# VH-VL binders against q9umr5, part 269

Target 1, 268 residues: q9umr5
Amino acid sequence: SYKPVIVVHGLFDSSYSFRHLLEYINETHPGTVVTVLDLFDGRESLRPLWEQVQGFREAVVPIMAKAPQGVHLICYSQGGLVCRALLSVMDDHNVDSFISLSSPQMGQYGDTDYLKWLFPTSMRSNLYRICYSPWGQEFSICNYWHDPHHDDLYLNASSFLALINGERDHPNATVWRKNFLRVGHLVLIGGPDDGVITPWQSSFFGFYDANETVLEMEEQLVYLRDSFGLKTLLARGAIVRCPMAGISHTAWHSNRTLYETCIEPWLS
Below, E stands for the ipSAE of ESMFold2; O stands for the ipSAE of OpenDDE; V2 stands for 0.75 times the mean of E and O plus 0.25 times the DockQ between their complexes.

## First folded at step 11 (VH-VL)

Design ya19 (framework fv_nofazinlimab; at its last look DockQ between E and O 0.63; V2 from the best seeds 0.00; counts 0 for: pae E 6.2 > 2)
Fold by OpenDDE, look of step 13:
Structure ya19 (fold): chain C 268 residues (1-268), chain A 123 residues (1-123), chain B 112 residues (1-112)
Amino acid sequence: as target 1 above (268 residues)
Amino acid sequence: QVQLVQSGAEVKKPGSSVKVSCKASGGTFSDYAISWVRQAPGQGLEYLGYIIPIFGTANYNEKFKGRVTITADKSTSTAYMELSSLRSEDTAVYYCARTQYPILTGYSDFDYWGQGTMVTVSS
Amino acid sequence: DVVMTQSPLSLPVTLGQPASISCRSSQSLVWSHGNTFLNWFQQRPGQSPRRLIYKVSNRDSGVPDRFSGSGSGTDFTLKISRVEAEDVGVYYCMQGTHEPYTFGQGTKLEIK
């Protein structure tokens, strides 16, 4: 039998967005119990990510308990960060494959349509003024806003990303790393034509330096310091990178080719 | 000036479906969400759901989940609300309303409303 | 769902006199970020709802200053300092903090 699959949606999403994915899974892996967690839908997805992590934790714990052989996580967009945090705080999770589906794993810094919609009067260059305030950190999007030009503010004010990345010291860093390393495989999915995740390499833990040059995962301090286990995971062959071109952000969960190439292999 | 213009009145049989349109003008369609609210005759207002056209995502009042589908066409700046399995209780004026979700910038919800579309469900 | 309770449901008012409508929510409408999404709508006979107040106390453009909103947490009030004939209609409070968004029952303002 196939391991259960738990799906976590992204910003302003709901379970409905994954109807195609469910179809794909059912077709290719019949009998798979797929649970799309319908929590923090719509505008509720703007709530602080830690709040979301707690909510999703409560939802996944029973599922995991019923699946002693393990489960797979498919986490889309913002959901990928939620899931990573979830795996970091759970010392007893049994996740085999963590599939990060076009997630801003290393943060977001871009003037995308999404950003403009949320902040019509703000440019990315100024968003730090909002996002790195206590008030701003009450919004999920700001929880993973990563301004490369204001690294000090990011490190000090980011109440989510900086912590799960281990970029800011905190008392749980070692434990979170240990917990996260329980994952069997980290499957990173994204692509250059995403149009939302900025830079798109963020889905692979790449990100801008101070000159907005995109550096790869292996060049990131979080990797070099193995602050949350990326280096360790890579060393043991547990990281899978699946880049795909020609896929827009809203299509990652609804593309059959992507599913077959990047998702399906890890649902066994 | 922002305007939301809805499609005309509908008369439907029970069990059928109705699709109401809401065309936005006078603003940037992609900058907003479109919410749907209905009002039964002589009754109050009831929220159905909304769509964020730029995201292509819709969220629904759970009460109507499974029966309501909200879609949008960015190219025509038009939002649609389809309600299936119609019942007599679905007889109402259906309104679309512009919803501004840039909550960090102080924008608020439901600042502009359509003229309403009367949907009558009768045998 | 958040229950919005308006009072009174019927409000007969003499022209030129003040009016006050109360709206109570079953839970706090204050979001973690501090904003309170409480709106007041006016619906004149045969017309669509019109937003008068947003975020508790902000008047929309074109709304006369005789309209004012106040309140916090779970208790909110719409006041009309001097009721005019054009103010006849049904007034609704609405919370936009918690999905699904919910409206009060409506208060029918009539002229005595």
Scores: ipSAE 0.673, ipTM 0.870, lowest interface PAE 1.1, mean pLDDT 94
Fold by ESMFold2-Fast, scan of step 11:
Structure ya19 (fold): chain C 268 residues (1-268), chain A 123 residues (1-123), chain B 112 residues (1-112)
Amino acid sequence: as target 1 above (268 residues)
Amino acid sequence: QVQLVQSGAEVKKPGSSVKVSCKASGGTFSDYAISWVRQAPGQGLEYLGYIIPIFGTANYNEKFKGRVTITADKSTSTAYMELSSLRSEDTAVYYCARTQYPILTGYSDFDYWGQGTMVTVSS
Amino acid sequence: DVVMTQSPLSLPVTLGQPASISCRSSQSLVWSHGNTFLNWFQQRPGQSPRRLIYKVSNRDSGVPDRFSGSGSGTDFTLKISRVEAEDVGVYYCMQGTHEPYTFGQGTKLEIK
């Protein structure tokens, strides 16, 4: 009787990371069919996000077709951006709760271990030179790199994030907005002790201005213009914000208190 | 100066589990993934999976999914590979190897290996 | 899974002569522009594998220049320009482009 749950992992990740999450769901919602998608695992998670969206789309179509009552998405880290795009490109999705688990929804601007794994000699201040090139846009992390000091380059070069956020025009923008607005609930989860997502408020559609001062969602142009439906969803009461301190980036899917507080209530 | 030192040989009965350790030295444990590969006597190399200690993420070869668990303890710079429901076919030398940093260059993909741990499964 | 096929499986070579080992993958190992994750390993009797070549043609530190790697897409070659006694062992190719990572079945190099 519970709606099936589809889980999408993050950068350098796989289905294994969700073993505790599956235990929690089984305890509180026994009988729930949970599918953790084993696509773009490990090194493959670096492939362009549009390629990942295509692959995940092909995987979720049959799951959604078998669940006319609807499905829930739990999308972790980079996976939250994949799910954002899925909800926009699918004309017929039946997603009830989209649970975004510490995902950089407005982008990433931080020196992290992920950056060292890709570009050992780069710092956040100079990564724009690589990421906003055609070569750089072939890597998933560069698809959501958002340098607040080079916003003009971000708007022009981002092949993914600027488009799905409606920050740059696209022929499909109106259809993408209509499709995204079909979601029942947008559940945003994140916190100050994440240590990877920079700024952590990116998980709540907040982001740096040119002075690296964080502006929250309601001050963002994408919200004010209602570019893909955030203002409309908030007016419906469909956006849930669930910040929690004390949780590091790799612990969001394995913290019981986080699950009970932020995830469990949205798994009908 | 990179060293991967594995635990000693083990003899196990069918149906039991084994846990092999791999201690990394030279101060590189935090920056690299640790992969596990096995080799049955006189046979080739077979990949089991890996863990990235700094991210806490692991990935497994589907053939071993449900039986293999790879973990890491940052405080001791030690990675572990546990294989359950042992069969005679699991008799092999198990190796740990350093991998995946920097990921795009492949520079460190299996560049240093442990000495191997012989696991014998017999009745 | 990507199948890695090596040939020959047995390679008897006269000391000082060249040796060549082929490795073929069941699908392309090109991950992105300029990146092909194909590695070569040597395993001497009773020892752990030692990497010789990474990313098709890059020789590891301490590996003699008589070893070279080449190839593209699905077809790769390891060449030893002049075989020496210490080269006895089994050689494996390995792909790191697609998960799970897979190895060739191995080529046993022996001095005749």
Scores: ipSAE 0.673, ipTM 0.854, lowest interface PAE 1.9, mean pLDDT 92
Fold by ESMFold2, look of step 13:
Structure ya19 (fold): chain C 268 residues (1-268), chain A 123 residues (1-123), chain B 112 residues (1-112)
Amino acid sequence: as target 1 above (268 residues)
Amino acid sequence: QVQLVQSGAEVKKPGSSVKVSCKASGGTFSDYAISWVRQAPGQGLEYLGYIIPIFGTANYNEKFKGRVTITADKSTSTAYMELSSLRSEDTAVYYCARTQYPILTGYSDFDYWGQGTMVTVSS
Amino acid sequence: DVVMTQSPLSLPVTLGQPASISCRSSQSLVWSHGNTFLNWFQQRPGQSPRRLIYKVSNRDSGVPDRFSGSGSGTDFTLKISRVEAEDVGVYYCMQGTHEPYTFGQGTKLEIK
């Protein structure tokens, strides 16, 4: 009776990371078919996000076809950006709940362990030199790097985030907005103790201005212009915000209170 | 300088499990990925999976998924590989090898190897 | 899985003569512009594998310059310009571009 659930993982991730989330779903909603997509693992999670979107699209099509009543998406970290792009490019998706689990929806501007791992001598203030180059845009992290101090470079160089946000002109903007708006609910989850997503409010479509002051979703140009449907979706009552303190980035899928509060109600 | 020292040889019965350790020294363990590779007697090399201790994530060769568990203990700079439901064809030398960042350059992919741990599965 | 095929599997060589080992992958090993994660390892009798070449053509520190790697896409070659007695062992190519990582079958180099 429960709709199937599709899980899309984050950077350097695997299906094993979601074992506790799967247990919670099985305990509370027995019989739910849950698929954790096992694509772009490890080093491959650094491939360009458009390549990942294409691969995940191919994997979700048969799952959605077997569930004409609809499916739910739970998309963690980088996976939340993959899922948002899926909802834009698929004109026939049947997603009811899109659950964005601590995803950098407005981008990332932080000195994280991921940055240290890939660019050990770089800091957030100078990473734009790498990320806003054709070479840099071939890595997934750079596809959503959002330097608030180099907005002109971001708008012109971003091959992914600026496009799915409708911040740069492209011929598919109207169709992508229409497709995205077919989602039933957008559930935004994140919190101040995440430690990786920077600013953590990116998970709620908030982001820095040029002074590194966080502007809320409703203060963002992409919201005000309704460039990909956020304003419309909010007006329909379809956006759910579920912030929770005390959860680190790697613990979002292994916290029962978070599951019960923010995820379970949307897994009809 | 960098050393990977593995635990000693083991003899196991079919159906049991084995846990091999790989202790790193001479470097910064939190910067490593530790991979596991095995070699049956007289045969070639076969990749099992890896762990990235700083992220707490492990990836597995699908051939072994469900039977292999790879973990790490940052406080002791030690990685572990456990293989369950042992069969005679699991008799092999098990190696650990490291990758250190920057991972995208491939500069450090499997650049240091442990000495190997012989695991014999015999009834 | 990406299949790595080495040729020949057995390579008897006269001391001082050149040797060449071929490695072919079932899929392109190009990761991104300029990155191809194709490695070569040497395993001497009774020892752990030792990396010789990384990213197609880069020699590791301490590897003699008589070893060289070349190739692109799906076809790769390890060459030894003058085989010495210490070169006896099994040579493996390995790809690190696609999960799971895979090795070739090995080429046993012997002095005839």
Scores: ipSAE 0.043, ipTM 0.598, lowest interface PAE 6.2, mean pLDDT 88
OpenDDE, second read of step 12: ipSAE 0.641; ipTM 0.865
ESMFold2 (binder alone), look of step 13: mean pLDDT 88; pTM 0.906

Design ya2 (framework fv_nofazinlimab)
Fold by ESMFold2-Fast, scan of step 11:
Structure ya2 (fold): chain C 268 residues (1-268), chain A 123 residues (1-123), chain B 112 residues (1-112)
Amino acid sequence: as target 1 above (268 residues)
Amino acid sequence: QVQLVQSGAEVKKPGSSVKVSCKASGGTFSDYAISWVRQAPGQGLEYLGYIIPIFGTANYNEKFKGRVTITADKSTSTAYMELSSLRSEDTAVYYCARFQYDILTGYSDFDYWGQGTMVTVSS
Amino acid sequence: DVVMTQSPLSLPVTLGQPASISCRSSQSLVWSHGNTFLNWFQQRPGQSPRRLIYKVSNRDSGVPDRFSGSGSGTDFTLKISRVEAEDVGVYYCMQGTHEPYTFGQGTKLEIK
C-alpha cells in the first residue's frame, strides 16, 4: 500500500488549507494515510523555528515508527524549513520523498504582503535592524530573513537558517549532514509568479549575491562545499526540480496541474 | 475611526445556509484580520474563525470545520461569514471583530466589534 | 482547546465598592518576549462586547483608570476600584495565545 504522508503548513496557516491536496491524493493514491499536523497554527506560526522543529518532531516520531516502509513529507512555505531541520536533527527518520512546496530554502529578502502586514512601516532594506537582534530572532520570519547586503550580520545573528544551511559552524553539523542524506528524494517546487517568496529561486536553493543578482544552487558556497549534502544528493540523482509559472503563493496546495506534475509522481 | 457594520437579522430553516456581512470603514482594510464570534441567547462567546483580507487566507475553529466559510472582498472592504447545514443550536448573535498583528507596535485582538447580526434557525 | 475559567460567575456589588474577577487558563498564555495575550471584555445589556484590557494590563482608550488588569502565566484578575452604575453587565476574559481562541464563561456584575 502507499506510504503515509505527513503535511507541514506555513506562516499563519492551518490544516484546513490542505483540503484540496487531500482530495487529489485520495483520487490518485486511494488508501494513503495523510496526517496534516495541527501544530503552530495561526499566530503560533511566528514562534522561533527551533521551537517549532521540537514540536513537529514529537508529532512525527510515532507516525514514522508505525511506517517501517517509510513516509513522505509535504512541507509548504515556512514549513519546508521546519522539515529541513527535522531531517537533520532526527537520527532515525525514514523519509522517502521530501516535497518542498515553495519554501524559502536559502532565505527571504523581499517586501511581501506578509512582511508589510507584520512590519507596515519597514522596507526590506531596513528589516535587518529588527531581524538580526536577539528580540527579532524570537520570530520565525526573522529566522530565515537573509539580507544579501548585510551577509556578515546574517551569518552572525541567524539562529536557524545559517546553521541549518551550514553557512555558520555548529558542533552537530556532521551528524545533521549524515541524517539529511538519508532522504530518498528532495523534490523542490516553486515559480516566478509566487509573489511572496523573494527571490522565488530560493525555493531551489538559489539566492541573491551582494548586487541582487540571483545565483543558482550550483553556484552557492553551500552546494560547492557540500555543507549539508546538496552536491551529494544531486550526484545521487535524488534532487528533483519542478518549477511552474502562473501559481501564486497560496495556490500551491490547491492546483491540480501542479499536483499531477510535481507531487503525484513522488507518492509511492 | 474604525467601524464594522454588519448585515441585518436573518430567519432560516434547518438545513439551509446563512451569509452574514461585515463592512469595514476607517483605516486600511488590508492592515487587519477580521474574526467572527457568536453568542447564543443568554450564553457566552464562541470563536468561529478569521480571515486575513490581504491574503484571502482563512483559519477556522475545528468545531465548525466543513460548515463555516469566511471570505473577503477587498474592493468593498467587506468580510463574509457563511454557515451551512444550519441547526437550531446555531441560533445566535454573530459578531465580526478586528485583529491586528503589527509586530513593532504589538498585537491587538478584537479591538473593534460590529453591532451583531441575529440569526434565528427555526422550522 | 484552552479552557478559561472565571470566578465568580455572579458578582453582586454595592455602588462605590471594589469588585474583582478572576480568570484561570488550563495552559500558560505566555508567548514570545513575555507577551501574554489575555484580554478582558465588557458587555452591557443589548450591546456588543467592548474591550477594556489587552495583553493582561493595558487599558484601551476611553477606559476609566478604575479598571485594572493583572496576572501572569495562567492566573489573571480584573479589578474595578469603585463600581459605578454604568459598570453593570457581563465581563469576559479571552485568550489569544493558542488557537482556537477561547473565552471564559462570563461574570455578571449586578448592583445589590
Scores: ipSAE 0.460, ipTM 0.749, lowest interface PAE 3.1, mean pLDDT 90

Design ya20 (framework fv_nofazinlimab)
Fold by ESMFold2-Fast, scan of step 11:
Structure ya20 (fold): chain C 268 residues (1-268), chain A 123 residues (1-123), chain B 112 residues (1-112)
Amino acid sequence: as target 1 above (268 residues)
Amino acid sequence: QVQLVQSGAEVKKPGSSVKVSCKASGGTFSDYAISWVRQAPGQGLEYLGYIIPIFGTANYNEKFKGRVTITADKSTSTAYMELSSLRSEDTAVYYCARTQYDVLTGYSDFDYWGQGTMVTVSS
Amino acid sequence: DVVMTQSPLSLPVTLGQPASISCRSSQSLVWSHGNTFLNWFQQRPGQSPRRLIYKVSNRDSGVPDRFSGSGSGTDFTLKISRVEAEDVGVYYCMQGTHEPYTFGQGTKLEIK
């Protein structure tokens, strides 16, 4: 009876990270078929996001085909960006709820320990030199690096995020927008204590301006221009915002209260 | 420069679990990932999984999923590998080894190893 | 999983003579920007593995210059230009490009 759920993991992640999420779903929606895609695990999660989109697309096609009444997506961290692209490039997707768990939907700009672990000699202010090169764009983390002080470079060099957000022109933009708008619900989850996603409001399509002041979704040009359908979805009542404090980045998929409040209601 | 020191040998019964420790010194514990590799007597090396202590993120070889758990305690700079539902074929020396990530220069895989911990599973 | 195949598995060598070990992967180990995560390890009897070579051809600090690595794509070689008594042990190649990380079956080097 319940629609199947497809889970897409994040950076350096694996299906084991979602064992608690699967327990919660089994308790509240027994009989739900949940598939956690074990593609691009560990080091492979650093591969270019368009490469990951292609691989995940191939994996989700047969699952969606077997579920004519629809499927739900739960996409964690970087995986939320993969799922955004999937919804745009698939002209036949049947996704009802797209649940985005603390994903940097407008990009990332922060000096976290995570960033320093991957770029030990770089600060956030200098990473644009690497990320906005053709070389840097071959790494997933650079595909959503969004330096608010070099927005011109971001718009010209981003091979992924600027394109799926409609911030840079693409021949397929009209089709991508039409496909994305077929989603039933866009459920956005995130919070101030995440500690990795910077700014945390990126999970809700908010982001820094040139002075590093956060502007919320409704103040973003991509929303105002309705570049990929956010304004249309909001007007349709299809966007759900579920912020929660007290949850660190690696705990979004293992917090029962978060699950009951933000995820469970959208798993018909 | 960096040293990884493992806990002592263990003898376990089939069906039980074992938890091996790996204490790191000489450098910042959070600067690297810790991987676990085992070697059965007279056999080659087999990868189990790794942990990134900064966030506690772990990834496991599919062959061991459901049986292996890798954790880290940043306050003591110690990583742990726990293997449950032990069988005779799990008899092996278990090693920890470190990996440094650096997108600019690539990766330094398994540059330092612990001394190994012999785990014997017998009735 | 990527299968790593070493040849020979047993390598008896006379002191001072050269030795060569081949390692083949079931798929390409090229990751990005020319980085190929192919490593060579030495394991002396009763000891932990020690890394000799990383990223195909780079020697670790303290490793004698008689050790060299070469290769590309799926085909790699470890060479010892003149074998010394201390080189006795088992040598393993390892790929770090694809998860799970995998090792060759090992080559046992012994003095004749």
Scores: ipSAE 0.489, ipTM 0.771, lowest interface PAE 3.0, mean pLDDT 91

Design ya21 (framework fv_nofazinlimab)
Fold by ESMFold2-Fast, scan of step 11:
Structure ya21 (fold): chain C 268 residues (1-268), chain A 123 residues (1-123), chain B 112 residues (1-112)
Amino acid sequence: as target 1 above (268 residues)
Amino acid sequence: QVQLVQSGAEVKKPGSSVKVSCKASGGTFSDYAISWVRQAPGQGLEYLGYIIPIFGTANYNEKFKGRVTITADKSTSTAYMELSSLRSEDTAVYYCARTQYDMLTGYSDFDYWGQGTMVTVSS
Amino acid sequence: DVVMTQSPLSLPVTLGQPASISCRSSQSLVWSHGNTFLNWFQQRPGQSPRRLIYKVSNRDSGVPDRFSGSGSGTDFTLKISRVEAEDVGVYYCMQGTHEPYTFGQGTKLEIK
């Protein structure tokens, strides 16, 4: 009687990317009902993250209702941010394990092939001018762009990440924190060889300061202030950190050793 | 300038699989997405799916999910479309076409097309 | 899936006269301000499709200025101001806003 698993994909992605993950789950936990949500696939993954959260919310409600013992979430890359918001906006979620596969939890700041593919003539140092405009905030990738040299603009202009991280005030912050704290386990996965998520420690709530020195989760104001519950979850023993070297961004959902080490133990 | 060159015509039996290639020349292969579209004789255009080589991600039209697989080999600048469990109604010309993404100027959908590959499924 | 409906499906036109093709989508194709992914393609007999217009009204390089696209939301039009012999073929509208990408059924332009 394994709990159902709900999978949320990443940027320009679809359910097909998870065929190996589904094989692994079927091998180790036969009979598990796995639903990979085919919403905001491909180009639609560029839609504003709040729009995506609303759509995924509508899709997960009936799945959670059918599973009174709880469900697990496996959320890849950008999908991890969607799942962060789902856990906060849903007053009645019954998520046990939230498994975040290399998601930019504190944001993204890097000149990777990803960024150059979408902004071929832009440098990371100048992207804040586009992303922190009202036009830029209509694109998912700009919703989690976090320029450490323009943190004041990030805090003021970010319509998604700064709000969900409690870095900027919001009327619903207290309710969002209460809802997020209902999660059984927050399983954070990422690694130095990802090559896309920059800094890679963003997957573990670490991020650059103004000098581009990485500060880990416990040194972040959002943790110290317990803005959305990280400090409370860590004290409860509910945060799991599973870093792994040697894995590129597109391989997190298809590496057997990663699955056995970081994912399998948290499926019940 | 970009040119997409496809593999030659194929004649296949029902139940078999076909793998069509699309080789890109001119420009960087990783800078764009490659889509596959088919056209049955005398009929309109039907979208199958696409791949973004830089990410290794593919997305498929639900109608063909489970039968179509789109892959890319960056070392040879070649995209492939494999269709399995062939039926007579899969007889069509299969085209590859490219898309560029640029958030500042917008997207450029299907700006260059391959010459087409005729796939005939008959007993 | 978004349904793309073209009219007319058959368009006989006298050489040198204007021609107009309509395309209607079952859902809005507006992705964001300035980004409506509606494209027009021409397919001459025995040839691959060739893109004429992208993002509603932008002409591709090498496409004569007698071709123009217009429209918004769900209703779009391709116009040829003065039809020439080489314009014979089938014209398709296509939306790229919603996945899966979908095409209209095609309009066959013939010289009468």
Scores: ipSAE 0.572, ipTM 0.813, lowest interface PAE 2.5, mean pLDDT 91

Design ya22 (framework fv_nofazinlimab)
Fold by ESMFold2-Fast, scan of step 11:
Structure ya22 (fold): chain C 268 residues (1-268), chain A 123 residues (1-123), chain B 112 residues (1-112)
Amino acid sequence: as target 1 above (268 residues)
Amino acid sequence: QVQLVQSGAEVKKPGSSVKVSCKASGGTFSDYAISWVRQAPGQGLEYLGYIIPIFGTANYNEKFKGRVTITADKSTSTAYMELSSLRSEDTAVYYCARTQYDWLTGYSDFDYWGQGTMVTVSS
Amino acid sequence: DVVMTQSPLSLPVTLGQPASISCRSSQSLVWSHGNTFLNWFQQRPGQSPRRLIYKVSNRDSGVPDRFSGSGSGTDFTLKISRVEAEDVGVYYCMQGTHEPYTFGQGTKLEIK
């Protein structure tokens, strides 16, 4: 019998986007109970991430309670950040594999199609004026906006990402780190042809420095300080990196080769 | 200025599928979401789903999930709604409608509508 | 799904008289920063629906000022200050806050 799988969708998304993923799981692991959470669908995905974390937490508690051997999480795009926070705030989670599909783990800094569509007159260089306001922090996309040229504003104004990454102090940081470290495997998936996540290495905890040069995970202060457990997870062999070229942002959950290479091996 | 022009009436047999088109003009097709709504004769409005062409993402009303597929062709500025496994209860006028997203004003739902396409399902 | 309930479903009105349609949602339609995605549509016989009001109280371009929307949370009203012959049709409220988007049953406005 396979462990249940819980799927958390991304921005402007719904459970229907995962029909191919469910098909693949059923083919390779027949009998797996897969729950795609129908919360914060479509435009509701723009609601503040802490609100989404609370709603998803209420939904996953009974699923985890019924699976004492553990569950797997597959979290797509923005959903990967929701899952990051879930693993930190839940002191009783039993997640084995946390599979992150092209999620902006260190944040987003790019005027890609999503940004242009929502903020057509804004450039990535000036969006900090909107996102780092109280008004902007009421939108999920601004909760993980990370302008490398305004680190002081990001650290002070980010109500979500800076806190879960341990870049800003929080009273619960020690507990959140302990909870996150309960995860069996952190499977990171992403690639250069995504076209939305900028820089694409954000899916692997890499990010821009002040000169817009990408520094990989091991050069990040959050890793070096082990703020929420990345260094500890890597040391125990629990981090899996699975980059793949040729996959656009909306195709991560519907590419068979990607599934067989990066997801299937981690679904016990 | 903005116009949504739909394909002509269809008569289909039970169990078949129908594909209705909605061609947008007068604005940048990729700037908007295109929704599909139906209306059975003498009945109210029922939402089927939408597509956001710029992302290629579609969202569907759970009631029609598995039977409805909404797609877009950006090169022709045309959105399509395909409904399969047709039943007599699917007889309705099918409308496309536009939704504009804007961070300042929020969302402007269904500001322009197509003329409607009558789909009749009978033997 | 959010249930939208309109009252009355049939509204016979004398020309020049005011008319009022109520719409109630089963859940709050408040999204964020005061945004409430409650819309009103008019459908004249044989025509596509036409949006009259968006976000509770904003009139669309070209919509006469005799049409007004009001309300908050779960209770909303569409008012016509002086009904004219061209107003005959079915009026629908619609919520866009929660997916799937849902419509009221429709109110048929007819001249008595």
Scores: ipSAE 0.354, ipTM 0.710, lowest interface PAE 4.2, mean pLDDT 90

